# VH-VL binders against q10081: the designs that were tried, part 21

Target 1, 150 residues: q10081
Amino acid sequence: MSNLEFVYKYFNSLDVKELYDIYLLRTNVFVVEQKCAYPEVDEIDLKCGHLMLRNANGKLVAYARLIPEQQQTVRIGRVVVDPDERKNGYGRKLMLQALETSKQEFSSSKTFVLSSQEYAQPLYRSVGFKKCSDAYLEDGIPHVEMRLEL
Short names: E, the ipSAE of ESMFold2; O, the ipSAE of OpenDDE; V2, 0.75 times the mean of E and O plus 0.25 times the DockQ between their complexes.

## First folded at step 9 (VH-VL; framework fv_praluzatamab)

Design v4 (at its last look DockQ between E and O 0.80; V2 from the best seeds 0.00; counts 0 for: pae E 9.6 > 2)
Fold by ESMFold2, look of step 9:
Structure v4 (fold): chain C 150 residues (1-150), chain A 123 residues (1-123), chain B 112 residues (1-112)
Amino acid sequence: as target 1 above (150 residues)
Amino acid sequence: QITLKESGPTLVKPTQTLTLTCTFSGFSLSTRGVGVGWIRQPPGKALEWLANIYWNSDKHYSPSLKSRLTITKDTSKNQVVLTITNVDPVDTATYYCARTYYRGYSGYAFDYWGQGTLVTVSS
Amino acid sequence: DIVMTQSPLSLPVTPGEPASISCRSSQSLLYYSGTNYLYWYLQKPGQSPQLLIYLGSNRASGVPDRFSGSGSGTDFTLKISRVEAEDVGVYYCMQALYYPYTFGQGTKLEIK
């Protein structure tokens, strides 16, 4: 492993290349690969933290956004690993760092939540999340809420 | 179009259990972030929050009333039910149900309200 | 509990004149996202409350632009630039940052 680097920034601290990399990765996976024809860029991006994982070559290999919500809660969303970088454990590394960064950046937080498709639940369970809702539709795709309490 | 309507008894006796039903349309509790809450207003007094229930079945109650309140939902019927046990004349109020939604920036609170139903607790 | 204190409690106004209502919270309502979890409601005579302002300064759908919300942290203001006859009623502020959600005492706006 040459070197992996986590970078965390709130939206207005992103530079244009970082924003480009984030949106390229998110749209390639969530829109193109998953064939989900819904707008990917939204207004939540403007008021949340952006967690990036880069490899030694500077490639963005994994990403998540950290959204502060009411009730001392942080929502972790848009969890994604570059398709060419899968099978390297980056998803788990990203989730562990997302929890640590959320605790640091949102010091009053005690609850972590996310909306998961079926296939992603094992990853989230591996870091301590538990299903806490029946299935519901998000942009036409079945999801469940998952929660981790401090 | 989003609408909510409260239903239940208009007169109850002290010590009885008050059951209020909120029936709504134009939205669903299957939508992430959506919730329904209950607020009451004693005659001539300010509004008082009672309880919320959310799409994921999270529930929150006013601490001063928590031991007497139960909130439940039936998503398929578009209904939320509030039960208040052991009522007393001080529980006389107009009871409202109202919708909330946390999509986006989290924090739309009570954006649509029902018409309210007056409940009198009297011997 | 976060205490919400409104002033004035009674506000007689001549039609066409401005009006201002203050709301003070016992704790800051400003959250990490830079938003304030403060809401304004109007309850017209004989009606249910209606949302006017959400998250401190955003007008709800259908609310005239003569209504504006401002302030941050613990001090908030609702302004009506030109009061109309249909603006009469009781105005409430509410916080929704921490449970229990709490309302101010209300400000009764009436035409002189």
Scores: ipSAE 0.006, ipTM 0.639, lowest interface PAE 9.6, mean pLDDT 89
Fold by OpenDDE, look of step 9:
Structure v4 (fold): chain C 150 residues (1-150), chain A 123 residues (1-123), chain B 112 residues (1-112)
Amino acid sequence: as target 1 above (150 residues)
Amino acid sequence: QITLKESGPTLVKPTQTLTLTCTFSGFSLSTRGVGVGWIRQPPGKALEWLANIYWNSDKHYSPSLKSRLTITKDTSKNQVVLTITNVDPVDTATYYCARTYYRGYSGYAFDYWGQGTLVTVSS
Amino acid sequence: DIVMTQSPLSLPVTPGEPASISCRSSQSLLYYSGTNYLYWYLQKPGQSPQLLIYLGSNRASGVPDRFSGSGSGTDFTLKISRVEAEDVGVYYCMQALYYPYTFGQGTKLEIK
């Protein structure tokens, strides 16, 4: 689709509407759609980067957190696509941009990691991630750790 | 109630392989961000990091000792094993296992330690 | 490898007096998140090391408030506002930003 816009901001630079949109999308998907009650909003939000994808109408259609961690690692978290906007390739676009943005923002980072729900692995594999753990539960949902080395 | 305990031989001959086991409780190595590391301390000397292993089976070794170190885990038994091959008297030290944890910006490097086990390498 | 340098290496202190230990890293321990991956440990005589400060300035659970960690980048300081007899031991700083994790030489705090 045309007129997509990526915006990357840290927490303190988010305006109220942006923060609202992010939390609305995250809770609607990770809590409501996935029927999982957990502390969705956490302290990581305060320090991480927030990658937003908006369409021509200004709607937040996809989102991810970029979390620089120790050992030259960037964790990509809270990867979400609006339920009404799925199958538009936004997930892949988001991940590709997440990697690019990470390379720019965290130039010393060499490793990208994420915790993937089992069903979501194909998306991450499509951009180069590889499974690097057995399945484990996170908030009651089966996950696998995936990694991409530069 | 987190605890760790080191076990293994206290006397090893040079060139032999030292195998140490860390048995822990109060946490799981299947938890995201959790790891266990080994640190040693020669008598009267400073601490030296040896290796870490994490929930995702990621392993990290001291570069100077990498060729001699192997770290493994058994999540079901809450155990981490460290092997050191071709030991030398210089490897005489108290060996500690300790928990490490990081998730996001919560980073605890070795917040809980075992009591340590003194290993003497001598002929 | 990141070299950690502590000073002083020996620290005799009169009970009730303050103490200060410096730790310098050969490169910055400040990561993009604004977090310093610097840790302080105390090893009391005959005991295992115990975590005092994590991520530069956070007291570990059970650590008295007379202990404080400060600093950023390459220069860090552990302060004890009022030294007590139970504070005797060897203090270590450690970086965990990059592998290998590296410790300082240790600072031996003794009571005068």
Scores: ipSAE 0.484, ipTM 0.854, lowest interface PAE 1.3, mean pLDDT 94
ESMFold2 (binder alone), look of step 9: mean pLDDT 93; pTM 0.956

Design v5 (at its last look DockQ between E and O 0.13; V2 from the best seeds 0.00; counts 0 for: pae O 7.5 > 2, placed apart)
Fold by ESMFold2, look of step 9:
Structure v5 (fold): chain C 150 residues (1-150), chain A 123 residues (1-123), chain B 112 residues (1-112)
Amino acid sequence: as target 1 above (150 residues)
Amino acid sequence: QITLKESGPTLVKPTQTLTLTCTFSGFSLSTRGVGVGWIRQPPGKALEWLANIYWNSDKHYSPSLKSRLTITKDTSKNQVVLTITNVDPVDTATYYCARDYYRGYSGYAFDYWGQGTLVTVSS
Amino acid sequence: DIVMTQSPLSLPVTPGEPASISCRSSQSLLHYSGYNYLYWYLQKPGQSPQLLIYLGSNRASGVPDRFSGSGSGTDFTLKISRVEAEDVGVYYCMQALYYPYTFGQGTKLEIK
């Protein structure tokens, strides 16, 4: 965990290598590993914040995007840890930083939300999220909405 | 062609439970960004938002009525159901269901409405 | 709750003349996306509300170009450049930035 670095940028501040690393990580997990064909790159990416966690070697080990929504709400989406880097606590570290960064970047925000697969709910509960919906399918995968109120 | 239609009782007694069904066609709640909301209008008064439900089962209620409201959906039947418990004469209103739809940040709120159904709460 | 205040509440108008309706919100409706989440509806007599203007200034499909919306933040205006008989009804503004969604009191437009 020595020399872990969080980098946060809006889309237009990303350099091309950062964008490449983000989309490689996202597509490898959300499309290839999960075997789910869908438009992974969308227009929300153009108008949100991108939170990156890099290790000492500069490898992108975790990522999330921070999406300002209506109702003083920030959606944390595309939460992903590199498969080879799992079980190092990076998911929890990423979520804690996402909350802090959202408070700084979207100062009026009072509510944080995310769409969680069943297996990921314990992670989100560990940082204060609570289930707030019935299960639904998103791209054929069961999800629940989870919420954290300030 | 997008249509919505409200159905339910036209007369309900105080303390009873009011159940209203919105049946719609021309769109689906399986579509990302789509929701259905309920709005009411007491006779001669302004519109009042009650609740929304979305494709992902996210639900939102008017805070002043939240303890009495339940909104549910049946995507396969193209239906949304609103239940209001312990009704009172103040709940007399025309009840509308309407489509709430957003695509990214840019979208429409309540772009299609049902015809409305008048519910009278009286002894 | 965000309070939406319309003025005037009653608007008698001569056909062919312009009309203007004001809507003020108790809090800014300008979102980080750059959109104002402010909507205008017309409820003609005996009918359901119809969307006229979305996101502050965009005309909904099929709405004549004599209708226009303007404003930002807390102050919004609906203008009808030349009122026609079919424009009679009650006009509502609504905000959808915060729950609960809230409507203005309505402005009844009548032919005088």
Scores: ipSAE 0.103, ipTM 0.698, lowest interface PAE 5.9, mean pLDDT 90
Fold by OpenDDE, look of step 9:
Structure v5 (fold): chain C 150 residues (1-150), chain A 123 residues (1-123), chain B 112 residues (1-112)
Amino acid sequence: as target 1 above (150 residues)
Amino acid sequence: QITLKESGPTLVKPTQTLTLTCTFSGFSLSTRGVGVGWIRQPPGKALEWLANIYWNSDKHYSPSLKSRLTITKDTSKNQVVLTITNVDPVDTATYYCARDYYRGYSGYAFDYWGQGTLVTVSS
Amino acid sequence: DIVMTQSPLSLPVTPGEPASISCRSSQSLLHYSGYNYLYWYLQKPGQSPQLLIYLGSNRASGVPDRFSGSGSGTDFTLKISRVEAEDVGVYYCMQALYYPYTFGQGTKLEIK
């Protein structure tokens, strides 16, 4: 792919434009596109890592949070691809990079988890995740917990 | 104003299929996060969750009754239908439909209920 | 399935006195978001259940401040600071974190 760039930063290292881009993308998708009004911005943003994928034009085309948890677990959250940039395989690229970055950033991590909407499971399965829970509600939306063990 | 109302037969014979309809207003089952669930209550007993259906057609059933339950929706009519096959006197209960909604961290589960309909299974 | 256990099952109360109902879950209801997916309902005699508390500690609309929910993880409590006659009914806790949704046995509050 043409000049894609991954950038990983913690909250305090994000510049204003990066933060803006992240929140713009997240709100446009998780709130507007998905028609779900919720406090999208949360305190986890302050504590987690932020993985950004930008194209050659510098546009943020995909994003994910990497959230360290207990028991050598990293949760991958807020996985999003720009609506205009979908079908370019960015989702898979993002997930693969998320795993790689997690391994580098959290060397002791052995388990990766995420909460998947049911329709999104194929993407995560493609990179090795497996459903590990029954359906549960997250923000009123059925999700399943998926896990990848290394 | 949100309302739900259950309708269907009040008397069913054993082995027959019970079909209940929940008609609601004040909200749409096309709204993300919105669902409708069925809960029943045998006379003098506790509440029991049966099934949920959501805006995206996702369905969830009580594992113990899954083989006998079918839940469907008609968004345009604001209706949710629950069918229970091969009913038995043990299925005698008041059946409720209720809205399941968690949006904006409101966290509402079954925040609005129908009045319930008593269904008696008897020969 | 998550088992919800309420105590007591019967709760006679003198009007004006406080009441407390316990609800325990067989596994944690704390979601990683920090919210407990625990709900309290009141079913007054001859009526449908009505939501009292959502997400463990939030009063539903129209619920008097006499009612309060507390707890986290596996242990939850519904408290009524001053029981009134209108509070008579059966109280249920419910978890909605995992399917199937499961209710407690119910606690019947009666006036002495």
Scores: ipSAE 0.016, ipTM 0.651, lowest interface PAE 7.5, mean pLDDT 92
ESMFold2 (binder alone), look of step 9: mean pLDDT 95; pTM 0.962

## First folded at step 10 (VH-VL; framework fv_praluzatamab)

Design w1 (at its last fold request DockQ between E and O 0.58; V2 from the best seeds 0.00; counts 0 for: pae E 10.3 > 2)
Fold by OpenDDE, look of step 10:
Structure w1 (fold): chain C 150 residues (1-150), chain A 123 residues (1-123), chain B 112 residues (1-112)
Amino acid sequence: as target 1 above (150 residues)
Amino acid sequence: QITLKESGPTLVKPTQTLTLTCTFSGFSLSTRGVGVGWIRQPPGKALEWLANIYWNSDKHYSPSLKSRLTITKDTSKNQVVLTITNVDPVDTATYYCARTYYRGYSGYAFDYWGQGTLVTVSS
Amino acid sequence: DIVMTQSPLSLPVTPGEPASISCRSSQSLLHYNGYNYLYWYLQKPGQSPQLLIYLGSNRASGVPDRFSGSGSGTDFTLKISRVEAEDVGVYYCMQALYYPYTFGQGTKLEIK
């Protein structure tokens, strides 16, 4: 668990390798692993923050988007852990850092929200999120809305 | 084409429960970022926001009226229902339902409105 | 609750002349995403409100370019460069940064 590094950047500050790593990880998981064809890359990438977790070898092992929204809300999106790096606690580390980074970057934020795939709820609950909606479909996959209020 | 239409009683007695239905077309409450809100306007007065409901079933109410308001949706019917309990003559107003749509940085607030329905509370 | 204060409340205007409506909020409406969550609506006589301006300065679809929204933080202005007869009605500002959403008192624009 040593020598992990969190890096937070906006789109224009990402270098080519960072962007490549992000899109590679996202597509491998959300498109290929989850067998879901959808517009993975979108315009939100241009406007949101990108939180990257790298291991000692420089490998991107986890990632999330931080998206400021209405009502002083920050949406945490595209939460992903590398398939080969799961069960190492990176997901929880990522979420905790996402909250801290959000507080620093968006000091007026009061609410954090995310769309959780149903199976992923335990991860988010572990950091304080609570389910606040019925299940709904997002790109054909069942999701629930979860919220954390400060 | 997006349309909304309010329906319900036009006359209600004090202490009764007012139930208004918003039926809409041209959009779906299953679409991420979509919501429907209720706004009322007493005769000759300003607009007052009452409640919103969103695609993810998130609900928000006016704090002053929260105890009397209930908003629900039926996505399959393209309907949103607002219930106001224990009505009073002060609740006499034209009631509007309106669509709200936001996604990320975009926020249109209420971009499409129903025609409104006048509800009179009187004994 | 955020209090929205409009001025003037009554605005008689000669056709072809410019008009300006002020809207002040009791708290800043500037979101950390850089946008002001201030909206302008027009309610023409006998009609439902219609969106004019969203996020402070963006014209809604179909809104003529003679309408413009400006301002940031707590002070906002709606301007009409050349008032037309069809612009008659009550203008409302609304904040949607915080719940509850709150409206201004409305400004009644009339033709002289």
Scores: ipSAE 0.467, ipTM 0.842, lowest interface PAE 1.5, mean pLDDT 94
Fold by ESMFold2, look of step 10:
Structure w1 (fold): chain C 150 residues (1-150), chain A 123 residues (1-123), chain B 112 residues (1-112)
Amino acid sequence: as target 1 above (150 residues)
Amino acid sequence: QITLKESGPTLVKPTQTLTLTCTFSGFSLSTRGVGVGWIRQPPGKALEWLANIYWNSDKHYSPSLKSRLTITKDTSKNQVVLTITNVDPVDTATYYCARTYYRGYSGYAFDYWGQGTLVTVSS
Amino acid sequence: DIVMTQSPLSLPVTPGEPASISCRSSQSLLHYNGYNYLYWYLQKPGQSPQLLIYLGSNRASGVPDRFSGSGSGTDFTLKISRVEAEDVGVYYCMQALYYPYTFGQGTKLEIK
């Protein structure tokens, strides 16, 4: 869309509608669409940054959370695109903005990490991430760790 | 019940390679956020961190010792192995393995430790 | 490397009295996520270290409430509100914000 807007906020700066939109999008995809029962909402949400991509109508079309971790590392998690908005390049736009926002907000960071399911690995490779682990189960679903070093 | 136990030689000669095995139970290195580290303590001295290995096979070494250290894991056997090459009498210490478990902001550094094994490097 | 400096290095205490141990880091341990990556361990005589305090101020499971951690940035304190005989041993602070993880020199708490 021609009027896309990224909004980045720490948890305590979110308003209730933003929080609602984030959890609706995340649960619809990670729990309902993926048919995976697990605690989707967790305590990490209280202490991380939330990156939102909204279209011209104000609809939340993509989301990621940015988690500062030890060792000058930022973890990018809960990467999601609204199912009805796929094939618009929002996943790549989201990831590029997540990296840029992480560099701005966490200027000492040198390492970016994420846990990826198989279907998402091509997206992450396209923005410079590389697989750095064997496969492991996360909530019963195979994942690999991926890393980008500055 | 989480336990870790170190095993290996108690006496090693200078220039030899020291190999220590950490065998653990009650947790798995297949769990996201889990790692095992090695820490040593020379007699009467402070603790010194040596290396960590994580569920995803990331490895980190003490920079001053990196050229001499190798850490590996066997997740199916619940084992982590530390190798120290070219040992010298200053490497005499009690060696501990310990679990580190990181789950975001609720993570711990070294919350469960083995009993330790004293390794003497005799001149 | 981040240098961790403890004081005092020796702390004789009469049971029932309070005790306080200081730990100073050469760089701030306060992360943007709001946590201080500072940990306290107790090594009782003949035993392995045990975790007392994690992330600056959180008491580990099973640790008595007479132990508390405080401080932020570069200056941290472990307090024991009323020392008991079983509290003897060497106390270490450790930082885990940056590799290599580094420990203080230790503070030996002993009964007078």
Scores: ipSAE 0.022, ipTM 0.698, lowest interface PAE 8.0, mean pLDDT 89
ESMFold2 (binder alone), look of step 10: mean pLDDT 92; pTM 0.950
ESMFold2, fold request of step 17: ipSAE 0.000, 0.006, 0.000; ipTM 0.553, 0.620, 0.498
ESMFold2 (binder alone), fold request of step 17: mean pLDDT 95, 95, 95; pTM 0.963, 0.964, 0.965
OpenDDE, fold request of step 17: ipSAE 0.168, 0.096, 0.321; ipTM 0.770, 0.749, 0.809

Design w2 (at its last look DockQ between E and O 0.08; V2 from the best seeds 0.00; counts 0 for: pae E 8.7 > 2, grease 19 > 18.9, placed apart)
Fold by ESMFold2, look of step 10:
Structure w2 (fold): chain C 150 residues (1-150), chain A 123 residues (1-123), chain B 112 residues (1-112)
Amino acid sequence: as target 1 above (150 residues)
Amino acid sequence: QITLKESGPTLVKPTQTLTLTCTFSGFSLSTRGVGVGWIRQPPGKALEWLANIYWNSYEHYSPSLKSRLTITKDTSKNQVVLTITNVDPVDTATYYCARTSYRGYSGYYFDYWGQGTLVTVSS
Amino acid sequence: DIVMTQSPLSLPVTPGEPASISCRSSQSLLHYNGYNYLYWYLQKPGQSPQLLIYLGSNRASGVPDRFSGSGSGTDFTLKISRVEAEDVGVYYCMQALYYPYTFGQGTKLEIK
């Protein structure tokens, strides 16, 4: 796509408009649409990278956060696509870029993990993630851990 | 004051359906993050989790027993009901209901328990 | 399923002496939010279980200071600094991170 732009910034490099855009998108989807996130904003945001996908008009259409963990692991979280921008393949594009950006920004990374609701598992499988845990509850909603090894 | 109390039969024959009712007070199952679960303990043996039901109507079952268990709730009556079909003598146990509660990142654990009811499955 | 293994299974103690109970899980209970989803319960003779420790190390309301929990990941310990007669019963560890929730086999604490 010639009219899309990925922007990656560590938290301290975000400007206030970027932070606003990120929290507006996350809150509209996870809190308002899905009614399942609790709490949406946390301290992990302060210690991670923020991957943004913007369209030609500068609209934030997809987002994920990249969290470095021990044992050469990166956790990808808060994966979200603007509801009006779905069915454009942005979820898959976002996940592929998240993997590439993680390799660039966290050069020792070999393992990628995420916590997935049931409906999102097909997306993550499409980019190589595999279920690696039994279900657990986050805010009353079943999730599973998924993993990709290099 | 939070209380839970189990009620149901004390003697059941193999192949029958066991129905247990948990009646509680001092909290509401309409409160976000609240659930009620069932745990059993065969005489002289360890605790075994059976099922939970939550404020948002999610229900979870022990995988080994899932085909035989049904958990339901009536929030307006402060009741949760567990049904176990096709019981067998190995289902002889004391059955407890317990509240699960979620606050912040505390997870879902059993903070208040009923007194338990012993159910014997015998022909 | 997550297997919870306690040791010892039987723990005779002399009143006034310390006691220690170990619990090992087959999978890490450390969530990426920094908390260990490990819980300790005491079941006194003829009673229902009661919560002692939540999230690995936090004492539940009304639990005496002589009880402490420690450990992280897969290895956890419950300690009683000075055992009293009222502490007799069966101690269970439980994990509540992954479905299904599972308990250890129990450790029976007895007075010698």
Scores: ipSAE 0.011, ipTM 0.637, lowest interface PAE 8.7, mean pLDDT 88
Fold by OpenDDE, look of step 10:
Structure w2 (fold): chain C 150 residues (1-150), chain A 123 residues (1-123), chain B 112 residues (1-112)
Amino acid sequence: as target 1 above (150 residues)
Amino acid sequence: QITLKESGPTLVKPTQTLTLTCTFSGFSLSTRGVGVGWIRQPPGKALEWLANIYWNSYEHYSPSLKSRLTITKDTSKNQVVLTITNVDPVDTATYYCARTSYRGYSGYYFDYWGQGTLVTVSS
Amino acid sequence: DIVMTQSPLSLPVTPGEPASISCRSSQSLLHYNGYNYLYWYLQKPGQSPQLLIYLGSNRASGVPDRFSGSGSGTDFTLKISRVEAEDVGVYYCMQALYYPYTFGQGTKLEIK
């Protein structure tokens, strides 16, 4: 576990390999695995933070976007763990780091929000998020809004 | 077509509770990124934000009026209700409800407004 | 609270002439995401406010191109390249970076 490395960068600081790894992981999961065709790559990528978790081999095993929003809010998006690396606790590690990194990068932020697929709620609850909306469809997939106040 | 309409008493006595209802159409508070806010305007004066409520049940109030304000929503009825307790003549104003929406980095802002309802607080 | 200060408060303008309204915030409205959460509204006589500019420089749908917003941080300007009779009303700047939302005092644009 000591071989895991978190790297946080903004879009303009990503190298080509990092960007490739991010988009590969995101598309493989959100588009291919979840069988959901949507504009996966978007303009949000250009201005948000990118949190990467790599293992000892340098493989991107988990990723999340940190999206600063108005009203002292940070949205955590595109939370993904490599399918081959799941059940290793990387999701929780990622979320904990996401919160910590958000506090550091966006010091005035007090509220953290995310859109959770229904099945993923336990992960987010484990780090303190609470459901705060009814289910709604996002790209045809049921989601719920979750929030953490710090 | 998006519309909002304020309703409630137009005359209220001091110390009473003012209840205003915003009924809207063309959008839903079940939609992600959607909210409704209340803004008031005393006659001949500037606009003053009062409170917002969002699809995710997030509520925000003007700090100076927080103790007197309550905002609630009924998504099924497309209604948002604002209550102001212990009203005073200083609360005389035109009260507006307005839709706020968020898409990407566009931020939350009021894009559609009701016509407003004038509420006079007088003994 | 963020204090929004507009100037001038009264703006008489001859039709066809340009107009400029200043809005200053007591704190920077520039967010981490690089956008300024400053909005301009116009309230025409007897009407509700209507959005003109969002995020400091973006015209809302249906807003004529004679309107433009500029500025960043604490200083913002709304410009009308050539004022028309229909532009009469009170202009408000509003910040929505922090709660509470706060408005400027309003600038009353009138035709000379």
Scores: ipSAE 0.592, ipTM 0.880, lowest interface PAE 1.1, mean pLDDT 95
ESMFold2 (binder alone), look of step 10: mean pLDDT 92; pTM 0.938

